# Miniprotein binders against b1l550, part 6

Target 1, 279 residues: b1l550
Amino acid sequence: MRLPEELLERARDIHSEAPSHRIKLDRVGSFGLKVPVEFKGFLLLAEADVWVSLPEGRRGVDLSRQVEAIYELSNPPKDPFSLCREAAISLLEKLNYADSSGVSIRFDAPLQDGESLKYYGVEISSIASDEIINKIRVEILGMTACPCTAELIRAYKSSEIAATHTQRSLGILEVSTKAEHPDPDKLASIIERAMSSPLRTYTKRPDEGGLVIRSLSNARLAEDVVREMIHLFLEEFGHLPEDTHILAAVRSMESVHMHDIYAERSFSLDEIRKEISSH

## First folded at step 2 (miniprotein)

Design C2c
Fold by ESMFold2-Fast, scan of step 2:
Structure C2c (fold): chain B 279 residues (1-279), chain A 81 residues (1-81)
Amino acid sequence: as target 1 above (279 residues)
Amino acid sequence: GSPELKEEIEKAERLLEFAKLLLEYLGDPEALERAKLFLELAELIIKRLAEEGDPELLKQVDKLIKELEELARKLEELKKQ
């Protein structure tokens, strides 16, 4: 009974040893953990990554303590925002050699769509060091319609109705802030409102026709969508700290091309306000 | 009242006790940063407990809030040194 314990006691502590090369590592941890979370009344299976920094003089990280940190806080399931922040802080408490820690949680978020549900992508993270930075990325599909082809068809036929190609476009908003995570439903709403029209899980014939007409009447370039997303973001979240960093992007899956169109802009709230006020 | 809420209260109490020990036996600036992290984690738990609004727990939650505020003030004072 005691023989395995004695052998373990005499074994080298590999993690505490000096490494072959004295190089610091930024992120060492357990990636792809399955974790239940409670999100707005739904019990969802999320995927989590947990990590810590590793100093130049230490060979390895105690991975079992990382898994303990997140699972102790995830049972019973709780909201992913609190879980991210609490687990990141707990990692620094449990692993005293680390000067930073982080947790990311990814899941598909349900969104009410009439009498049905649709889903959008959410990735939430918290990074703890001498401060806590909260990050959120929201991705949702919408529809865009090409204004260039609309103008060509209008000129050719002298039509009052815009005729053009439509395509699925992926809208992306990322926010990094010292304040609490923005509400992902509000971020998803911003993206959808910036598009030519939202996508639906289910449509009846009248609804389908209306969606297409809405898209055609609201034709937008990828560049237009990004600018509108930024405008709408500032209206909803302009109160966040000045050093809040945002990425707004759209990837248009062009129905008339073998390739996609991509547009993006990164900015801090301080930077964008100065830019807008100068124009 | 609730076994789940009782466990959360005990967790917050342990975190505040840990922060208090770090503030009492300061050896270096890293101890202050770790105390800050413990206080922030305790604050998250206490905020959630306050939002639940359980009448039987109000006195315990109020005690935790006061202890959190006292330790936060001590942390800020020690940062000046």
Scores: ipSAE 0.000, ipTM 0.121, lowest interface PAE 20.5, mean pLDDT 80

Design C2d
Fold by ESMFold2-Fast, scan of step 2:
Structure C2d (fold): chain B 279 residues (1-279), chain A 81 residues (1-81)
Amino acid sequence: as target 1 above (279 residues)
Amino acid sequence: GSPELKEEIEKAERLLEYAKLILELLGDPEALERAKLLLEWAELIIKRLAEEGDPELLKQVDKLIKELEELARKLEELKKQ
């Protein structure tokens, strides 16, 4: 039911009123919206957050205008990267009291790999102000095998074929840049190549044995995986602006422990180039 | 332990919900082709879950199969129009 239009004229505009305390808020908005997106030929149900900054003199944000901004741009469904950027700009135009706006979109990206279907996590955002900063986070599971236990078993067994524990490891690459969002498939590929072996959603027994043998032959510490991810990232994306910021991380779900191992490194492209070029 | 299987069930549920939304709200030929791809993707996940044979999950898998079948029928009806 819709109430008579006349009631809108007589009701106080709560959002335009002065707040109880003159404090700026960094992010105010609608979180957990379901939004259709088109990604690489797939139609996906994504989750979106939309927000704006709120100045110290204004009590509230026009939430209806936030929802209008993203839904107008999401029908028909489009590329989530373009949606993210365009919605952030639209928010700032529609809500002129805001100094900045942002949009975050999360989805599971399907990836065809031979006879298997697998997926990886993607979260993208665009933050608009006097400039636009684009952020992307890619998370994908892979397999790691411990080189330390492999060496200990070899010593114990008088050079028997290396045996060690294997475990699932979550690889993470996050990029913040003034350039357009990097291709998430390329980020996922970097993570998988840095691992001891990739994982699949479906394997036959012979293929499963092959993945295990691959991981055992390519044993890597979480620290090794992070360094390799950074190396491969620089090879693929070293062309991005120097102030591009990257987070590379691995969370190893250790099969012989009740706890995980975590390794990470944050850096700007300018910072890491200077570090690597030093002899 | 099946925390990962629970995540796959939740993903299948989301895919079916989205396909339902497309079929009920969008209705254009391009959207119908996209709905078909979503249903095919959900079917692959549901088939894998069914093959695992986890008794606790079988009731939820049966529910997902029924929803998939209903949405596939709706898709075929819309294509004939």
Scores: ipSAE 0.000, ipTM 0.089, lowest interface PAE 23.2, mean pLDDT 80

Design C2e
Fold by ESMFold2-Fast, scan of step 2:
Structure C2e (fold): chain B 279 residues (1-279), chain A 81 residues (1-81)
Amino acid sequence: as target 1 above (279 residues)
Amino acid sequence: GSPELKEEIEKAERLLEIAKRLLEYLGDPEALERAKELLEWAEQIIKRLAEEGDPELLKQVDKLIKELEELARKLEELKKQ
């Protein structure tokens, strides 16, 4: 059932009315929208949140207009970075009472893995106000091997093969910048290169053995992985504005414990460069 | 009336502000194309405001014309790069 359209012509514009309490709201919008995006030749179903600020004197946001705006920009499907930026800007243009707008888009990104594919997590945001701030978060699993247990085993019985425990570790890079979004494939690559070894979707037994030996020969603490991620990030993305903010983190799912190990560092490019150059 | 003209001025100011931010993406083709569309929309509003000839709004309209010209020049510079 669909109500007659003439009812819309007679209805009050509730959203434009004064609210019960004159309080500004920071984010009002539609959350959990399913939108198709085109990412590096793949059509993916992403999850999107869209919002605007709401001034103290206005009762509500035109949510239907918000949803229409992002769907118009997503048909045909386009890359999620352009969709994110354009939708955030378009919301401010269309909803003139808003001081700020934002869009977040989340999806699992395919990554070439030999003759197969593996996936990593991506969340991108654009927040428009006096300026545009672009945020991206990349999460990907890798392998770490414990150097402490390797040293104990070596001391107990000398061996050319370092014996130690290995585990899955989740690497995280989050970037907030006034420049365009960094390429998530490059962020994922940084994380994987910082690990003892990457994880594979499929390996044959000889290749699996080689992967394990590589990990054992490149044993790293979670702390080591975070420092290496920061080093590699600066090599690749040191050209970003000095006020760019980065979070680098690792969560290691320790195979010998019932709990995880976590290490992180947040910093601005200005801050980390001064730290590295000091003696 | 004057209240309607003030709303149009606020709209034009908002469009120019958004276009200015898009141009800060420094040569992203999609951002440049969107900036072009917003500048064209702002131009139409500014032309109508100038045609109305409201003396109370002349300074605001002149400011909008100058901002539009500056942003249009920046857009052409970025397209060349």
Scores: ipSAE 0.000, ipTM 0.124, lowest interface PAE 23.0, mean pLDDT 82

Design C2f
Fold by ESMFold2-Fast, scan of step 2:
Structure C2f (fold): chain B 279 residues (1-279), chain A 81 residues (1-81)
Amino acid sequence: as target 1 above (279 residues)
Amino acid sequence: GSPELKEEIEKAERLLEWAKLLLERLGDPEALEYAKLLLEIAELIIKRLAEEGDPELLKQVDKLIKELEELARKLEELKKQ
């Protein structure tokens, strides 16, 4: 039952009280909120986390103000990048005791795939303090084909198109920058172009045969895919600030092994340019 | 003034300096949008400082307001181009 309003007026303001221990907390907030977003013409239900820092002298955070910050900006639904940035900024206005704020938004992004759709994973965040740091992580499945087995079969059979094992591989690009979030469709495109071939939601037999032949003709190690992703990223996004940080990774679900193969590289733009220029 | 208020003033000053550098040196669309975001955060901090009403900080807050307004005008002019 709802308590009488007169009792609520006399109740202690718990959040404004001094805590039992004067310890600052880095992230306090509402996690797992469902918010509608508009992404490239699609209305999607995304999952959001919203948080602020809590000073050592304050017992609790005004959670209702956090929910207000994101929901006010989500109606009508807007693009998740603007929502993420604007909500992070709004949190500092609503919760002035906070030194920093953050918002993360996760969703599966539709991508046109012939007459159907396929999906890739997107997680974006904005962290506001005396600066704004924008992060984006894109994950998409593609196909890889083993060049080692291809070479063995080619040597044995003297064939121009070697048989080899193929497998699904998960490509990952994560970018942290003081500039705006990179376009996730471009990040997804970079990942797919680095693979032996993209995956499809639906294929007819002639198209399926073509996809398999493309994969077999373009065999790549996980290590090859990561290096190609970095190369393509620099061509598309090399204009970002020099302190932009990138993670490029591939997890290959090897069809001939009980285990996966994983390859990654983390770097800043200034670091990778110096490395490449030294050769 | 309070140590907390002094730290907030320093944060606002850093944000305005960074926005100024982005507007003057980079000039690309990504830099302009980032400058906008920095100015928005600075505005929130400056608004809070103004609401505190500390007489000893009033001159510093007034200076920050003027600098924010000048940079905001510059941003709008650059976006028109």
Scores: ipSAE 0.000, ipTM 0.091, lowest interface PAE 23.6, mean pLDDT 80

Design C2w1
Fold by ESMFold2-Fast, scan of step 2:
Structure C2w1 (fold): chain B 279 residues (1-279), chain A 81 residues (1-81)
Amino acid sequence: as target 1 above (279 residues)
Amino acid sequence: GSPELKEEIEKLERLAEILKLLAEYLGDPEALERLKLLAEWLELIAKRLAEEGDPELLKQVDKLIKELEELARKLEELKKQ
């Protein structure tokens, strides 16, 4: 027998057949692939999703070509930004029946924290069609302190530093832009600076006391944190195209409640500038 | 020799390196299954090369097949643990 082309000629091409129902699908692909990436000098294990749009007249997507596209581009491991962009473009070129393609890569990013490392969540995506849209989502834990309880204790004890309850809060920044991906370390920094204090992997007693005092002196509502994140984002990334879309959010895991507090705002750069400039 | 097949084999060797990394170091079961399929594809190429009388390229392909089959066997044994 000759090369496998003979086998392909004799088999039905299931994927090119008409489907049971003529309905277009927005995303069809391989999800949860394991890929190595190089990030800021680290070789990391990442998870990748790759997909394409599927027209109403085609039964299925050639999944093996999707997997080949990302694997070919991942050796040697490269930065996840280039990998996302190049793979999304490659998918459209290889699967010409698709109107759009996308690639998402997610991993825990190392961040220098004194003598140690801590980690924050990163998801980087590129979506290709007649143009390319780059998306990044960063999530990092910080500390918030309740200003309401702080004010009550301050009034009671007549102290400049009020006691209050503290809790872990998850800060979220998500950016969608036609420009290149923002630096995730800078996004993580924005989130941490908006919090009452950052969290640490390791502290000694003197340093731990300093973090507690910092959080108590900088008590913030979830609403305060979101507004500060937006302010700091505009200072660092206000140069991005006006149609750049941002989501800023915080989820406060309230230590005195059985439930969480959540605050968010989504906006375009054009929208938020007009709002801030209005009186 | 066949310059077109030589180029194709070089591409398949590169793909094998990627799949070895994903299967061996990351434990990706899909990559393991694809390594097995690649070995089967290479066996068909080897049969054609034997027919065409390209002994140098055949030796290269045979070596790659053995490497992929041995890796797949080791990874399957490891998975059973």
Scores: ipSAE 0.000, ipTM 0.111, lowest interface PAE 23.9, mean pLDDT 78

Design C2w2
Fold by ESMFold2-Fast, scan of step 2:
Structure C2w2 (fold): chain B 279 residues (1-279), chain A 81 residues (1-81)
Amino acid sequence: as target 1 above (279 residues)
Amino acid sequence: GSPELKEEIEKIERLLEILKLLLEYLGDPEALERLKLLLEWIELIIKRLAEEGDPELLKQVDKLIKELEELARKLEELKKQ
């Protein structure tokens, strides 16, 4: 039901009241908003979270102003990077009691795969305070083949062809930077190139055989994939500010186990360059 | 006659274009819910515009109502699937 506007004159302003306990909250906001975005020529339905910090002396946040901020900027739909940055800034302007704001936008990004499409996961964030920090996380599936089992089978059968188990592996690259968000297609490309082979949405039998053979000839541990991802990242994005922080990770869904194998490395560009230069 | 009324018509036209683009992603349940929400908002704005009575703008409102009815028909067809 729609209530008379006269009731607003008599209602207490609950949000501006003192809280039950004088405790600052880091993130208060509207989560799970549906927002259209335009990404590389595609219109996509994304999911967005928006938040602000709440000072210890204020009971609540005006949530309606948060929703207004992102929806005003999403009409007409625009690229999710500009939307993310501009909405974070707009939140601080609209909610003057906040010391910081943030926006996170998640979607499945289309990637050209021959004459078909495949999809990879993207989550971007912008956090505004006295500076703006941009974060992007890309996740894409690939294939890995076990080199250890390959060597055991080769020794057992005394043959040139090494059989081994293959499995889907999830590659993850996460970047936090004061510069603009890195291109997610390039991050996805780095992940796929580090794998034993990429996965396809659609394959014909000869192409599927080729993919398997490629994986077997390029067997890699999860640890190998993470190191290769870091190497390829530095080649493509080594120009980012030195305080840029990166997470590179692989989760291998081992076909011979009830559990997964996980390998990860977090680093700043400054840190990794010093490590590599030590020889 | 009314700068505010003209602005609201332009806003409805933008919302209809967004709805048309969302329909290209047929079969997505979340897009379908978003389409329904936008259709409800457009209906409210059109009802307000109809009360203004400007003859030139009423022709544009009539066109927008017909486009809205077409989109509502498509939405109902998607619900059946």
Scores: ipSAE 0.000, ipTM 0.096, lowest interface PAE 23.6, mean pLDDT 78

Design C3a
Fold by ESMFold2-Fast, scan of step 2:
Structure C3a (fold): chain B 279 residues (1-279), chain A 81 residues (1-81)
Amino acid sequence: as target 1 above (279 residues)
Amino acid sequence: GSPELKLLIEFAELWLEIAKRALEKLGDPEALELAKEVLEFAEKLIKRLAELGDPELLKQVDKLIKELEELARKLEELKKQ
């Protein structure tokens, strides 16, 4: 449809009007925008959400200005961390009625896996107000092997090689910090190292045998994986501000159950250091 | 045109450039999928710009249409390999 400019100019500015009910809204914006990003040498099509807070006296937000904020910063494509942070700041500059703004960018991150690629999930956010809070969530699949079943089978058969069920497990690390976003490849590495073994997209048969043997020899409960993830996280990222908040979680898709096993721990760096130091 | 229309044209140009770069990565299935997605987005944007019928933008829109058609043909040819 082609509309004359004068018709658009004479239309009511509905967004600036008072609403029917004077209720504040926490997040109003454009969700599911497709944006190009460059991530570690890869050109990716990411999905972005942009939002602002809406005061109780204003009916709506300027959606076109939200799109402008992220589009201007996508030319040329840049790293998603800078895009996320800069777009959140730009939203507050363009939409002065807002108390806060946020940008979330999601993509499947390629990770070199021998001669091929595998992928893990990344969601980054920046929330801007009088300060900026950066969030990152990394999810990657790995393998766990049940130590309880291994022990039962070993006891029953007196075998040198333990046998047990294995399953895919989803590892999750989420970090909220006033510092820069942590490197997602390092977060993904922490998750994989905490598991019984990583999953591969390509492996030769001898390498596959080694992976299976490693998994069986390194049997871990979901609880074990979460504790190991926290330990490894503190080794790599313990330098972050003390008020940094972390969620470490594992969802084990148990091959012998109709349901999943889930374990998690959320903490601040200050909190976890005091807990560890208590003994 | 408005500043918004200029930004939309610049973004269409960006998407076409991304598609062109992706198509230069011969034999990469992921790059071909990226090229497909960004070309589809560019096509929708260019179609909307053409429907606006802004006289000052006609030459730029025509150039974008021609580039889109060329890149779409290259994508289809590469997918057959």
Scores: ipSAE 0.000, ipTM 0.227, lowest interface PAE 18.3, mean pLDDT 79

Design C3b
Fold by ESMFold2-Fast, scan of step 2:
Structure C3b (fold): chain B 279 residues (1-279), chain A 81 residues (1-81)
Amino acid sequence: as target 1 above (279 residues)
Amino acid sequence: GSPELKELIEYAELFLEFAKRLLEKLGDPEALETAKEILEWAEKLIKRLAELGDPELLKQVDKLIKELEELARKLEELKKQ
C-alpha cells in the first residue's frame, strides 16, 4: 500500500530540479499497475495507468505519490468508475504543479450469456483539470457476414437464403463526456445488436445453427454496423450533454488475409443531430 | 479423370466466374475486397490441381492459371483507380 517515507522524500528532492531541456510533457506517470476492482458484484483484477502533466520547468513527477493515491483508494476494492474519478482528483490535489491528471482502468467485463458468462473489453478514464472528462471504450466481438458475396450467390443459385463468408468483427464504442461514465453493459448491448449476430461462450449444435442462419439472414457491411451502432447509441444515450464525443468503429478480421477492414465515425452529439435533422 | 478432380475444377471455374462478376462492378470497394478473397480461394484450388499433375487435365489447369492471373491483374488495376 504505502511506500517507504525515505523513498518518497528522496524522490521529491530530485524531481523538483530544473530539467535538461525546458519542454512540457503531457502525460507522466505509472502505467500498468494491477488494481483490484468490484464490478457489478464481481471482484476483478484490473490494469491501471495514472499520470499528470509536467511543466517545462520541473524535472520529474512524484511517481510514488501517484501509486500511493490509487492504491489507498482501491482498498477495499471499489467500483472502477468511482475509483477512476476519485484517483484523478486526488492526483491533482496531491501534485499541485500539474495542470491536469488522468487515470485509466482496463478490465474484461463479464456479460450474462444464457447460463454462462462471456467477456468484453472495457477501458475507462477520468481526466481532471478545470473540469472532469470521463471516457469509456467498450470493445466486443461479434459476427458479420458479407452481403456482397451473399447477393452474388443468391442470384447465381436463385436461393432465398444467401450463403456467404462470415468473420469475427470487433465493435468499438468510445464515449467522452462531462457526465458520469455510461453503463458499459448497455454499450456492449448496442454493439451486439448492430452486428449480424453476437458470439457466444458455449454453443450447442442447434444454437450454433441458429446463430449462423441469423448472421446469414442479417448480412451487414462494416459501414452498416457503424451506422446502426450510432442509431442505437442515440436512442439509448441521447440524454448526454451536447458536447459529448463518440467514436463508433468496426474492425472486421479477415481470416484469409493479413489485413483487416475498418470503418469508423467520430462525432459530437450536437454535430450528429444537426446532420440527421438536415435530411 | 476422377470425379473428385472434376469437382475441384468446377469449383475453381465457379470461383473465377464469381470474381469476374464482382470486378465488373467497376471499383466498388466491397466488391473488390470480395473478389480478392474469392481469387485466393481459386488460387488454392488451382494449386492443388497442379500438384496432382493429371495429364488429362493439364490444358484445363493451364487455362485456369491464365484466367486467375488475368483477374488478379484486373484487381490490381482497379485498386489503383
Scores: ipSAE 0.000, ipTM 0.101, lowest interface PAE 22.4, mean pLDDT 77

Design C4a
Fold by ESMFold2-Fast, scan of step 2:
Structure C4a (fold): chain B 279 residues (1-279), chain A 81 residues (1-81)
Amino acid sequence: as target 1 above (279 residues)
Amino acid sequence: GSPELKEVIEFAEKLLERAKELLEELGDPEALEAAKLLLEFAELWIKILARAGDPELLKQVDKLIKELEELARKLEELKKQ
């Protein structure tokens, strides 16, 4: 059947047209999509970003095909690692003009805390081109106790028992690798073990006192926490490819200051092994 | 009500609205398949909302169910043409 001329003109594929300027774009896509994921037996509402590269000669991206790629793979809900990898590959297959694609998925991960739950932040990405690069970022709150103030009080009071301030500290591990995504629960565990003590969702007053005493007995600078995180990471994940890139960081929300203390280190596995072996 | 559940309602509403727009386009088979996928995804989110059983959201969930059923019927009518 023949369509009216007005409808045929409206049916122009605008996205395939030449752009006003012949400039390639690195990431064009749908950001802030809500997707269901299954994470360790939990059904969670996650937020997803999907994108592709756009060549210099093409005006726009087919956004409908991007949405289709992630929706097809998210129904029924599946684990966010498989969803991330499979959606990135699917985007590149569906949008043949793109030379790269990416997917990021963010959610709050439940972690068992006695008879309650606590949550830590997770962001998972897969970037597909001639190779696939998998990224994961984990953020979790813990407790630190200051060793400097403890020593000053001990010196002043001539006491064998140190007193010091405690504060909430945010630990951060980010990993970029050609291997599969590291288990975020293991990354969260590394962060918590590097701290003076973990934080709890709920504890009774006697148990709370015990956590504070443990923290005081294990006083650590932000710098100490970052170094311990790196050490524990190498014990658990030192088998990853040598070009694996890691960011380890701590933001200490100092209870006696109007500002935070921040410490970080970025490294590849190759770099850190050479550094450790040279002393 | 959870802030998360309100966001899920808004998302389900947007999925249904987009599916309705696709069903009103030029009758392209690709548009019908896209509408089907959006309706299936909306159904998933509506089932999650219904399973949560939040009393404050019951009227909104009922409205979403009605809109889903109406658009699903329209999709089946168009596919038989």
Scores: ipSAE 0.000, ipTM 0.174, lowest interface PAE 20.6, mean pLDDT 78

Design C4b
Fold by ESMFold2-Fast, scan of step 2:
Structure C4b (fold): chain B 279 residues (1-279), chain A 81 residues (1-81)
Amino acid sequence: as target 1 above (279 residues)
Amino acid sequence: GSPELKEIIEWAEKLLERAKELLEELGDPEALEYAKELLEYAELFIKFLARLGDPELLKQVDKLIKELEELARKLEELKKQ
């Protein structure tokens, strides 16, 4: 049952009223919306947040217009990148008092893993104002092996393959650009190639031994992984606009410590090229 | 990760149930358009489940197909009024 239209006409428009305090708000919106998306042939249930800026003289936003903006564009389900960009633009057009709008969409992306699938995390956003800024964050687990402990054990035991501790490490690439969102599968590939070895969903004992030996033979510090991720990123995505901003990071879940090790670097393409070219 | 198959089934069920509620309300044209959208989403999830060909899901998928067809028929009958 809906309230009669006549009753709604008699009610005050609370949202257009002056607020108790004349303070601007940066983000006001609908958070945690469930939306279906189609990603590379898979139907996925994604989680979306939509928001706008609210001026100091207006009490509230029209939340129904925000939900309308994303749901109209999600039927039928489409790729999450187009949905993100189009919804941000639509939101700003529908809510003319706003100076900016934004949409973020989060989902777990499938990735082929032998006869099975594995998954990695994707969060995309589009923020619309006088221009559109597109942002993507990819997170995927891999394996690292400690080179310091490996060298210590090698020196002690004089073996060609040093024993060392291995651990799961979370690799992170985040890209903010005026261009279209980078392909998340390519970002995930960069992260995995920078690791000592990838992780698998399913492994038989002979293959498991192979992954461990690979990791031990390719021991890397978190700092090494970050540098390699940046190198590989520049080879694949160096064509993006010079003001593109990148965050490369690794969080190593150290098997011999009660705490994690973290390494990161933030940079623009212009900044990193000047740094690398200095000889 | 992607939703477990059980979660996709639950999603299809919720979409069909909401569409049914809208069709049982007083026949508001806006409610009918919203019901149509929900049935279209439900059909997408049901087709996905059917394409998987999982034998353990057959009974649940068949039930969802039948309910979708019944609600789609009711929607068309209400539109003709």
Scores: ipSAE 0.000, ipTM 0.144, lowest interface PAE 18.7, mean pLDDT 79

